# Designs tried in a protein design chat: VH-VL binders against Urease accessory protein UreE (ureE). Part 18

Target 1, 153 residues: Urease accessory protein UreE (ureE), of Acetivibrio thermocellus (a3dgf7)
Amino acid sequence: MIVERVLYNIKDIDLEKLEVDFVDIEWYEVQKKILRKLSSNGIEVGIRNSNGEALKEGDVLWQEGNKVLVVRIPYCDCIVLKPQNMYEMGKTCYEMGNRHAPLFIDGDELMTPYDEPLMQALIKCGLSPYKKSCKLTTPLGGNLHGYSHSHSH
Key: E = the ipSAE of ESMFold2; O = the ipSAE of OpenDDE; V2 = 0.75 times the mean of E and O plus 0.25 times the DockQ between their complexes.

## First folded at step 8 (VH-VL; framework fv_narsoplimab)

Design s7E (from m6 with heavy chain Y104E E106S; at its last look DockQ between E and O 0.27; V2 from the best seeds 0.00; counts 0 for: pae O 12.4 > 2)
Fold by OpenDDE, look of step 8:
Structure s7E (fold): chain C 153 residues (1-153), chain A 123 residues (1-123), chain B 106 residues (1-106)
Amino acid sequence: as target 1 above (153 residues)
Amino acid sequence: QVTLKESGPVLVKPTETLTLTCTVSGFSLRNAYMGVSWIRQPPGKALEWLAHIYYNDEKSYRTSLKSRLTISKDTSKNQVVLTMTNMDPVDTATYYCARIYTDESSSAYFDLWGQGTLVTVSS
Amino acid sequence: QPVLTQPPSLSVSPGQTASITCSGEKLGDKYAYWYQQKPGQSPVLVMYQDYKRPSGIPERFSGSNSGNTATLTISGTQAMDEADYYCQAWDSSTWVFGGGTKLTVL
């Protein structure tokens, strides 16, 4: 199966009416131009992302009747910071950027994939990070770099 | 309508294994936004989180009870199962299963609870 | 192992404001969640992400979280608000509940 476009996002649809098959897309794969994945039902899926937009949680890549193929971004362990003010926000962004850590945002929280050395470094910088299982879905800034990463819960 | 319902024995002897089943309706356990946790509450005491199973079948456990707990799910049956070994009278509690919903901002919280089932551990 | 501390009980007269506190190390750097539990019933989410109300929760419920303390505030308390209230937070791959606060409406 080759898919080349996102049809819609499943969050806009009544899920109870659909038979959902998932394809797991890692946070660092969402902007890949070409992906070859295996769906949860064992279907081989080739993804050609020609428009350059990042895949999102819930994106439907294929539909036949009530059957849909949906993008799922797996949970992973994250370093999370909740800046209390704009100064802390800036400091967090600066420290993470300086360490080339991918940065994601969720409301008032900033997140990056868990890395123990990074965790300690941020603490030493006077920040108050904590570990949390989360979905890295909204990058802060521009395009994501290509990473090789393993995640856990 | 979305519901969770706990089922299992209401009486367990010390050292025996407790097996509880949470049957969900109104949503799929395959849903990327859904997870299920078990939480217990001894009579007249506070809530205590025990275990969680993510949509991708990964699992988390309370550290102090990890060696005694196993959580699993059968998505085809819409069931989540908790096993707890070596039960003791101190484990007497109402056991709840609860859904962790991940909202649009990827924030997760217990938005729905079962009615709970009282499990008494006694010889 | 992380601990969230709540006052065991709080009493208010109808129409008064109730403030239920939840204290924990660096709790202000995390999101706090609150649950209401009436006698013989299951907990109900009444506050998430510190200050956000789920649908169906009255506007008289509000929340804040800073420093080491999260606070659930109930303005114009009513008899129906009498319940146990539990705070909750995520810490080190664990969901932690507070000890609970019994709110009595006199």
Scores: ipSAE 0.005, ipTM 0.559, lowest interface PAE 12.4, mean pLDDT 88
Fold by ESMFold2, look of step 8:
Structure s7E (fold): chain C 153 residues (1-153), chain A 123 residues (1-123), chain B 106 residues (1-106)
Amino acid sequence: as target 1 above (153 residues)
Amino acid sequence: QVTLKESGPVLVKPTETLTLTCTVSGFSLRNAYMGVSWIRQPPGKALEWLAHIYYNDEKSYRTSLKSRLTISKDTSKNQVVLTMTNMDPVDTATYYCARIYTDESSSAYFDLWGQGTLVTVSS
Amino acid sequence: QPVLTQPPSLSVSPGQTASITCSGEKLGDKYAYWYQQKPGQSPVLVMYQDYKRPSGIPERFSGSNSGNTATLTISGTQAMDEADYYCQAWDSSTWVFGGGTKLTVL
């Protein structure tokens, strides 16, 4: 199938009686203009994202009756850090910014895709980063287009 | 409304195979944000997770019991089935089926539990 | 496979604060979940993702998770809170429960 727009997000609908199929979109693919994917149930999906708006976790791309096709952002290895004060928040953002690392947030946790040199740099700064498998869904400060392209390669 | 119900109760003999059926209602087994697990609880002891089946038939098993467990589902009948081979008196427990609900943040927690069914393995 | 350790029991007077701990190596690297089980009943989720309350759980229930320890806290403990409480951790492939804590309100 070919889809050219997001219909809505599943947080706006009652999921329990729906037949949900997924299209896995990597965190670094959410702004690609054209994607060709295979859904979790084996359906070929062409996505034409000409607007350039990022696809989000839970976006519904297609619906017929009770059947929906939903964007899912898979888990990946991440560096995670819980800043304990404003200084640690500032230091973390400074170190990540200098390395152009994409930054995500969930609650009190800052997250970025795993990178061994960055992990070591954060440890040497006296911060307490740790490795965790995460879904990178909520960018800090919005659009991560530049970060996604540079990091995914 | 939304329910999970285990078959039973059952009495089995040592070395026999246990088969339990969980019948679900009010949600789809094709829903990718929902799955079903089996958990057991020996009398007076802790909960022990056994197996999980995802909407796409991917399966996960407790490593110490993997050789004895099989989980499957029949989406058209709204049923999830657990088979456990070579039963032993230590396997006497209440067996629950429970729904794993994974929201957009991909949390994995048991939001709904069946009433449980007693499985007794004679000594 | 991973081990989550809870105290087997805890006694609290009505109105006092109950703090139930769950200890595991680097448990703060994972999310903790909590279930309440009253005698003869199925477990009920009372806390998820360390500190979030499901709909219908009173505000007197709260949670935290840091380092090696997650804690379920019940403020203003009532007789109806008397139950077994289980912590649970999850990673992408395994669900692990603690040994349970019997909370007695005397």
Scores: ipSAE 0.028, ipTM 0.643, lowest interface PAE 7.6, mean pLDDT 86
ESMFold2 (binder alone), look of step 8: mean pLDDT 90; pTM 0.926

Design s7H (from m6 with heavy chain Y104H; at its last look DockQ between E and O 0.02; V2 from the best seeds 0.00; counts 0 for: pae O 5.8 > 2, placed apart)
Fold by OpenDDE, look of step 8:
Structure s7H (fold): chain C 153 residues (1-153), chain A 123 residues (1-123), chain B 106 residues (1-106)
Amino acid sequence: as target 1 above (153 residues)
Amino acid sequence: QVTLKESGPVLVKPTETLTLTCTVSGFSLRNAYMGVSWIRQPPGKALEWLAHIYYNDEKSYRTSLKSRLTISKDTSKNQVVLTMTNMDPVDTATYYCARIYTDHSESAYFDLWGQGTLVTVSS
Amino acid sequence: QPVLTQPPSLSVSPGQTASITCSGEKLGDKYAYWYQQKPGQSPVLVMYQDYKRPSGIPERFSGSNSGNTATLTISGTQAMDEADYYCQAWDSSTWVFGGGTKLTVL
């Protein structure tokens, strides 16, 4: 199976009516041009991202009847910060940006993939990060670059 | 400000070992999203990638030169070192260190370069 | 060994459009990157992920990549654009550069 475009996002429809198969896309793979993945049901999927837009959680890549193939961003270990005020928010963004760490947001929490040196650096800066399993789905502050690293996800 | 600066000998004799040091400023070599590569360019010739060191100390080398190349880093000194053995006049080139913005990725690119240092191999 | 092929030289008049090509096997399935190198200077990234411009790069620079060919296009070419241009891609744990194209602005 080769897919070349996102049909729609599943968030906009009633999921109960669909038979959903998932393809796990890592947070750093969402902008890759070519992906070869195996779906949860064991279907080989080739993904060609021709428009350069990042895949998103819930994107439907294929549909036949009520069967759909949906992008799922898996959980990974994250550094999480919950700024208590605008000063902390600014400081967090500044420190993260200064270290060129990818930044994601979920509600009032800021997240980045776990990295021990980064964790310690943030603590030294007077911030209060903690480790949590999370989905990195919403990038903050601009373009998401396609990173790859040997972290455990 | 982020900078890279190459340092080392500008003249090397044939069969000797070249040791170059890249000193980085403005970013940490511990950063999981940063790496450093060495690229060389013979006078009037094209760029040639030589070696890369990842944040986790993993290393990649140009296959044809792998036996001659060693890349290492000292994170405490913010330095990356390249050694190349058995130097030959054909290895005369400007040697650059450059920062790569990602790790083990096909989307990796060199966003920052040092000024380069010309290394001449001659008797 | 992956190889990227560029024309060794290209000449354009000021104000004209320059198109520098980079050819490689299945290059269209990979991201292409472009670097500008002026005489006596270090390379500067001018295009990443096929068509994205880094901050500070003029809008007259554009990029495309399909099939086996990536293209860097400079519209309204200026004298300051005279330089060597190198394409680059990643393949099999290696970073591959093209042979470079010397762009002359007449």
Scores: ipSAE 0.022, ipTM 0.629, lowest interface PAE 5.8, mean pLDDT 89
Fold by ESMFold2, look of step 8:
Structure s7H (fold): chain C 153 residues (1-153), chain A 123 residues (1-123), chain B 106 residues (1-106)
Amino acid sequence: as target 1 above (153 residues)
Amino acid sequence: QVTLKESGPVLVKPTETLTLTCTVSGFSLRNAYMGVSWIRQPPGKALEWLAHIYYNDEKSYRTSLKSRLTISKDTSKNQVVLTMTNMDPVDTATYYCARIYTDHSESAYFDLWGQGTLVTVSS
Amino acid sequence: QPVLTQPPSLSVSPGQTASITCSGEKLGDKYAYWYQQKPGQSPVLVMYQDYKRPSGIPERFSGSNSGNTATLTISGTQAMDEADYYCQAWDSSTWVFGGGTKLTVL
C-alpha cells in the first residue's frame, strides 16, 4: 500500500479494540521523504512523507474500519544518563552537543544512540553513563538532520 | 472495560491433561501491542510464568515446561487456551491469565490480570 | 532464563521507607517491573519501565534500576502497603519473576 499522510496518533484515542499492525520506522528515518517498509503482518508499505514532518511513535498511517497501521520506533542501543542535578544536565547536553550527538529525553533519563567514543568521553568528564536498549522518541533540541546512521562507523 | 477471566476451578487427576480457557473482553487479540500470558502460583509460593501468545500467533514457553505446554487462541471467540499435559500434584496452583503490553522489544509487562483459578491435582 | 533474586521478607514501621531490591545479571540493561499482591488477590502493577507509576499508585512509590539491581522504594510506608512484592523482567520473549518479598508493616 501507499500512504501519504499521518491520520492521527494513538495517544489521542483508545486503541484497545483496534486491530493493530506495526510498521517499524527507525529513529533516524522519521524525516525521510520516501520509505519502503514491510509491516509486522508482512504487508508492503510505501510511505511518501513529502512534508518532511517527523513521523512519531504511535502515528496512524492507514485505517479501514477498526484496522490500523501504526508507526513503531524500534528500540536501539543507547547511552543513557540520569542527571543528579542541573550541573550534570548542562554538562551532558554540552558534551553531546559539541559532538553533534542527537539527544533524547524520557522522564529523568537523557539518551543518545550508542557510540563508544562518546561513551568514553562522558566517562572522562566524570559523568556516569550506561548502556541500555531504549526507544528514541522525544528529541531534545529537535533537529535530527544533524545525525545520520549511514555515517556512523 | 478490559477484563480477563479464567475457566475453572478444576480438579485434575495425576497424568491427566489440564485445559484452561481465558476469555478476554474489551481489547482485540489482533492488536499488535497486546498479547496474553499464563502465569501460575503454587499456594504460598512465587509467581511463575508459563506461556505467552502474541497477536500474530507467535508463542513462547517456559523452557523447563515447554514439552508439556500448548498455548493457542481463537480470536473470533476472544479466547486464549492453555493445555498442560501429564499433571502432577506439584502443579497444584492458582493459574492466572494476564495481558501483556508489548512494543516488541525490551518492554513487556502484565498490565491486567484475571482473578485467577485454582487447579488442584490429586489422586 | 535469568534469575531475579529478592529478599524473602522486609519489615518496616509505619512512616519509614521500605526499599525492596531485585537482583539479576545486568538487570539495568532491561526494564524492571513491579507487582503488588495482597492476600487472596491477583497481582497489581505498581511500577513499570523501572520508575513509571501507573494511574492510582501513590507517588510515595518510586523505582530505580541500574547495574544488577532494581529497587522499589515506598516512602512513608502505610499499613495498606503490607503485601507481597514481585519484580519482573522481560528478555527476548521470556518473562522472569523474582521470588517475591513479603513486606510487613509493624
Scores: ipSAE 0.605, ipTM 0.809, lowest interface PAE 1.1, mean pLDDT 88
ESMFold2 (binder alone), look of step 8: mean pLDDT 91; pTM 0.932

Design s7Q (from m6 with heavy chain Y104Q; at its last look DockQ between E and O 0.03; V2 from the best seeds 0.00; counts 0 for: pae O 7.4 > 2, placed apart)
Fold by ESMFold2, look of step 8:
Structure s7Q (fold): chain C 153 residues (1-153), chain A 123 residues (1-123), chain B 106 residues (1-106)
Amino acid sequence: as target 1 above (153 residues)
Amino acid sequence: QVTLKESGPVLVKPTETLTLTCTVSGFSLRNAYMGVSWIRQPPGKALEWLAHIYYNDEKSYRTSLKSRLTISKDTSKNQVVLTMTNMDPVDTATYYCARIYTDQSESAYFDLWGQGTLVTVSS
Amino acid sequence: QPVLTQPPSLSVSPGQTASITCSGEKLGDKYAYWYQQKPGQSPVLVMYQDYKRPSGIPERFSGSNSGNTATLTISGTQAMDEADYYCQAWDSSTWVFGGGTKLTVL
């Protein structure tokens, strides 16, 4: 199938009685204008995202009756930091930005895709990073569309 | 109104095969966010996960019991069925079916539970 | 099978803070979940993804997960909080539950 727009997001509806199928969109693909995917049920999906607006977790791309196709952003290994003061917040953002690492936020946690050299650098700065499988959905800043197929270090 | 209800209660003899049916209502077994697991609890003991089935018929089993367990579903009847072969008195427990809400297995949790059904294996 | 270790019991006075721990190797690298089970009843989810509270669960329930230990904290503990509490996590290929903690409010 070919889809050209987001219809709505699952946060706005009662999901229970719907027949739901997923299309997996990687965190680095959410602004790509053309995507070709297989849904979790094996249906071929062409996505034409003409204006480049970021696809979001839970976006419904297609619906027929009670059947829906929903965007899922898969979990990936991440470096996570919980800054405890303004200095740690500033230092973390500086180190991530200086390395051009994509930076995400959820509550009081800062996240970036896992990279062992960066992990070690943060430890040496006296910060307390840890590794966790996360869903990278809320960028703190910067443009995500330019990241390549090899997005880890 | 979402419900899960286990068949039973059941008394079985050692070596017999147990069959339990979970009847679901108020959600679709074709919903990729939803799945059904079986979990048991021996009297006075901890919860033990046994098996689950995803919307797309993918299945997962507790490794130590995999050779004895089969999970299946009939979406048109809103039913999930567990069979467990070669029953033994140590398998006496309350058996629950529970709805998994899952993005992926690493983040799955059991947001709704059936009432549970007592399975007794005679000695 | 990985092991999630909980204290078998915990007693607190009404109004005090109860802290129920769940220990497992590198548990902080995973999401922890908590269930409350009252006698004769099915478990009820009270905490998901370490610290998120389901609708209908009082704000006195909170959670954390770091290093090898997840903690469910009940502030201002009330008699109605008396129950068994189980932690749960994913470990490689299985969902695992802790042994349970019986919370008594004296």
Scores: ipSAE 0.659, ipTM 0.815, lowest interface PAE 1.0, mean pLDDT 88
Fold by OpenDDE, look of step 8:
Structure s7Q (fold): chain C 153 residues (1-153), chain A 123 residues (1-123), chain B 106 residues (1-106)
Amino acid sequence: as target 1 above (153 residues)
Amino acid sequence: QVTLKESGPVLVKPTETLTLTCTVSGFSLRNAYMGVSWIRQPPGKALEWLAHIYYNDEKSYRTSLKSRLTISKDTSKNQVVLTMTNMDPVDTATYYCARIYTDQSESAYFDLWGQGTLVTVSS
Amino acid sequence: QPVLTQPPSLSVSPGQTASITCSGEKLGDKYAYWYQQKPGQSPVLVMYQDYKRPSGIPERFSGSNSGNTATLTISGTQAMDEADYYCQAWDSSTWVFGGGTKLTVL
């Protein structure tokens, strides 16, 4: 199966009527031009993303009847910060940027893939990061860089 | 601040083994999005990738030099080590260690480089 | 064994546009990256994923990639842009660099 475009996002429809098969796309794969993946149901999927748009959680890549193939971004260990004010927000962004850490946002929380040295650095800067499992789905700014992946292409 | 720094001998005799160490700071070698590669550049010549070590200790080597190269890491020391056997004058080059950064597209590029160390192979 | 081909040298006058090409089989299906290297210095990433500029890289730098050719374009070239430029891509489990282009600003 080769897919070349996103049809729609499943978040906008009722899932109860659909048979959903997931393809896991890592946070650092969402903008790859070409991906070869195996779906949860064991379907081999080739993804061509020529438009340069990042895949998103819930994107439907294929549909036949009520069967859909949906992008799922897996959970990973994250450093999470919840800035209490604009100063902390700025400081967090600054520190993350200086370390070339990818930055994601969820509501009022900032997230990046877990990195122990980064964790400690943020603490030393007077911030209050914590570790949790999360989905890195919404990048913030231009630093969409991730941790912990193979460079197999 | 994120830095990489190469260290090792600057002079090696032919047939001897070169051992270079890359000391990293500011990021973890366990980070799944972070890898370290060695790249060399002969004087006045182009960049040449040599070897890479992933966060999970998987390794890749330049095919033509695979038999001569060994890359390893000590996460506790934040060091990556490259060994290259049977050195020859043709291996004279500036050797760089660089961080491979993978962005959200799993694209792999060298976003940070060490200053490089010139290694001369001569009898 | 994949190869990326660059012109060995290119000369432009200040203020002119420099276009450095990188050719490889199906390069357009891959992401291209570009590095700037000034004499006696380490390479610096100036372009990633074909057209994206890292922080600190001037807007006069732009990139494109289609077919078999990636292009780094420097508009309004300045003296400080004189350097060697290398393209790079991932191919067959290898990080491949081009042969480099020496850009001279006359």
Scores: ipSAE 0.015, ipTM 0.609, lowest interface PAE 7.4, mean pLDDT 89
ESMFold2 (binder alone), look of step 8: mean pLDDT 89; pTM 0.918

## First folded at step 9 (VH-VL; framework fv_narsoplimab)

Design u1 (from m6 with heavy chain D103S; at its last look DockQ between E and O 0.02; V2 from the best seeds 0.00; counts 0 for: pae O 4.2 > 2, placed apart)
Fold by OpenDDE, look of step 9:
Structure u1 (fold): chain C 153 residues (1-153), chain A 123 residues (1-123), chain B 106 residues (1-106)
Amino acid sequence: as target 1 above (153 residues)
Amino acid sequence: QVTLKESGPVLVKPTETLTLTCTVSGFSLRNAYMGVSWIRQPPGKALEWLAHIYYNDEKSYRTSLKSRLTISKDTSKNQVVLTMTNMDPVDTATYYCARIYTSYSESAYFDLWGQGTLVTVSS
Amino acid sequence: QPVLTQPPSLSVSPGQTASITCSGEKLGDKYAYWYQQKPGQSPVLVMYQDYKRPSGIPERFSGSNSGNTATLTISGTQAMDEADYYCQAWDSSTWVFGGGTKLTVL
């Protein structure tokens, strides 16, 4: 099976009428142009992302009748911060940003892939990170992490 | 400000081992999106990727030079080290360290480069 | 090892459009990156993910990638654009550079 476009996102429809097969896309794979994956049902799927947009949780890549193939971003170990106020939010973003850690958001939590040294560094900065399993689905700043490219010579 | 700076000997004798250090500033070697590569350029010739070290200490090497190359990092010192054994005059080149953004994906790119250091291999 | 092929040199007059090509097997299925290098200087990223410009790169720089060829296009070429340009792609945990193209602005 080769898919070349996102049809729609599953959040926009009633799931009760669909038979869903998932393809797991890692958080760092969402912007790949070409992917070879196995669906949950063991179907080989070739994904060609020609529009340059990042795949999202819930994207439907294929549909036949009531059967759909849906992008799923799997759980991974994350460093999670839950700022209690705007100051803590700013501090968290500042500290993680200075380290160029990829930032994701879910509600009132900020997340990044787990790394023990990073965890300790954040603690040393006076933050209160904790480890949990999470989905890195919503990058802070949109589909692309908007890091400025400052060239120093 | 984000910077990378190469340091090490500028003259190496044939058969000796080259050790270069890349000191980084302004970013952490501890996050998942960051990595550091070594790239060299012989005088008047093209860029040649040599080795990469990921945030989790995984390493990748140019296949043709894998037996001669070792890349490592000290996150506490913000340093990446490249060693290259059995140096030959043909290895004379400017050696760069460069930061890779999004290193685990084909979307990765070298967004920041050091100034480079010229290493001459001669008797 | 994957190979990216570039023309060794290209000459354009000021104000003209320069098109630098980079060819590789199924390169269109990968992201292409471009670097500018002026004499005595380090390379500078000028294009990433086929067509995206880093901050500070003029709008006259554009990129495309399809089939087996990626192209860096410089419209309204200026004297300051004279440099070596290298394409780059990723393949199987290897970063590959093209042979480079020397762009001369006459």
Scores: ipSAE 0.027, ipTM 0.664, lowest interface PAE 4.2, mean pLDDT 90
Fold by ESMFold2, look of step 9:
Structure u1 (fold): chain C 153 residues (1-153), chain A 123 residues (1-123), chain B 106 residues (1-106)
Amino acid sequence: as target 1 above (153 residues)
Amino acid sequence: QVTLKESGPVLVKPTETLTLTCTVSGFSLRNAYMGVSWIRQPPGKALEWLAHIYYNDEKSYRTSLKSRLTISKDTSKNQVVLTMTNMDPVDTATYYCARIYTSYSESAYFDLWGQGTLVTVSS
Amino acid sequence: QPVLTQPPSLSVSPGQTASITCSGEKLGDKYAYWYQQKPGQSPVLVMYQDYKRPSGIPERFSGSNSGNTATLTISGTQAMDEADYYCQAWDSSTWVFGGGTKLTVL
């Protein structure tokens, strides 16, 4: 199938009675204009993201009755920081930004894709990073497309 | 209203095959965010996960019991079935079916549990 | 399979803070989940993804997970909180439960 726009997001509806199938969109692919994917049930999906807006976790791309096709952003290994105060928040964002790391946020956690050199650099800055599997969905600024060319997928 | 209910209670003899049915209501077994597991708890003991079936019929089993377990589902009947062969008195326990809410197994959690059913294996 | 170790029991007085630990090798690299089980009842989820509280769970329940230890904390503990508490995490192929902690409120 070919889908050209997001219909709605599942965060705004009751999922319980829907028949849901996933298409996995990597965090670095969410703004690509053309994607070819297989759904989790094996359905071929062509995505034409004409608006250039980032695909988001839970975006519904197709619906027939109670059957929906939903964007899922997979978990990946991340560097995570939980700043304890405004100083640490600002310092963390500044250090991460200067190193051109893509930066994401969820609650009080700042996250970036795992990179051992970056992990060590953050430790040397006196910050307390740790490794965790995370879903990278909410950017704290920056261009995600540039990072995807260096990713090992 | 979302519910899960196990069949039983049952008494089985050693070497017999146990069959338990979990009837679900209020959610679709074809929902990729959701799956169903079986978990048991021997009297006075800890919880032990047994098997899981995903929306797309992929299955996972506890390694030590894999040769004895089969999980299946019938979406049209809203049922998930566990079969366990060669029952032994050590398998006496309360058996629960539980709903997993997850987009990935690594982040799965059991957000709703059935009432449980007692399975007794005579000595 | 990884082992999740919990203290078998913990006693607190009403109003005090109960901290239930769950220890496992590099558990902080995984998400921890917590279930409450009262006698004769099925388990109920009380904490997911380390620190997130399901709808209907009081704010006095909180959680953390770092290094090798996840902790479920109950502030202002009430008699109704008396129960067995189990931690849970995903292994690469299985879900693993801790051995349980019996919380007694005296």
Scores: ipSAE 0.299, ipTM 0.715, lowest interface PAE 3.3, mean pLDDT 87
ESMFold2 (binder alone), look of step 9: mean pLDDT 89; pTM 0.916

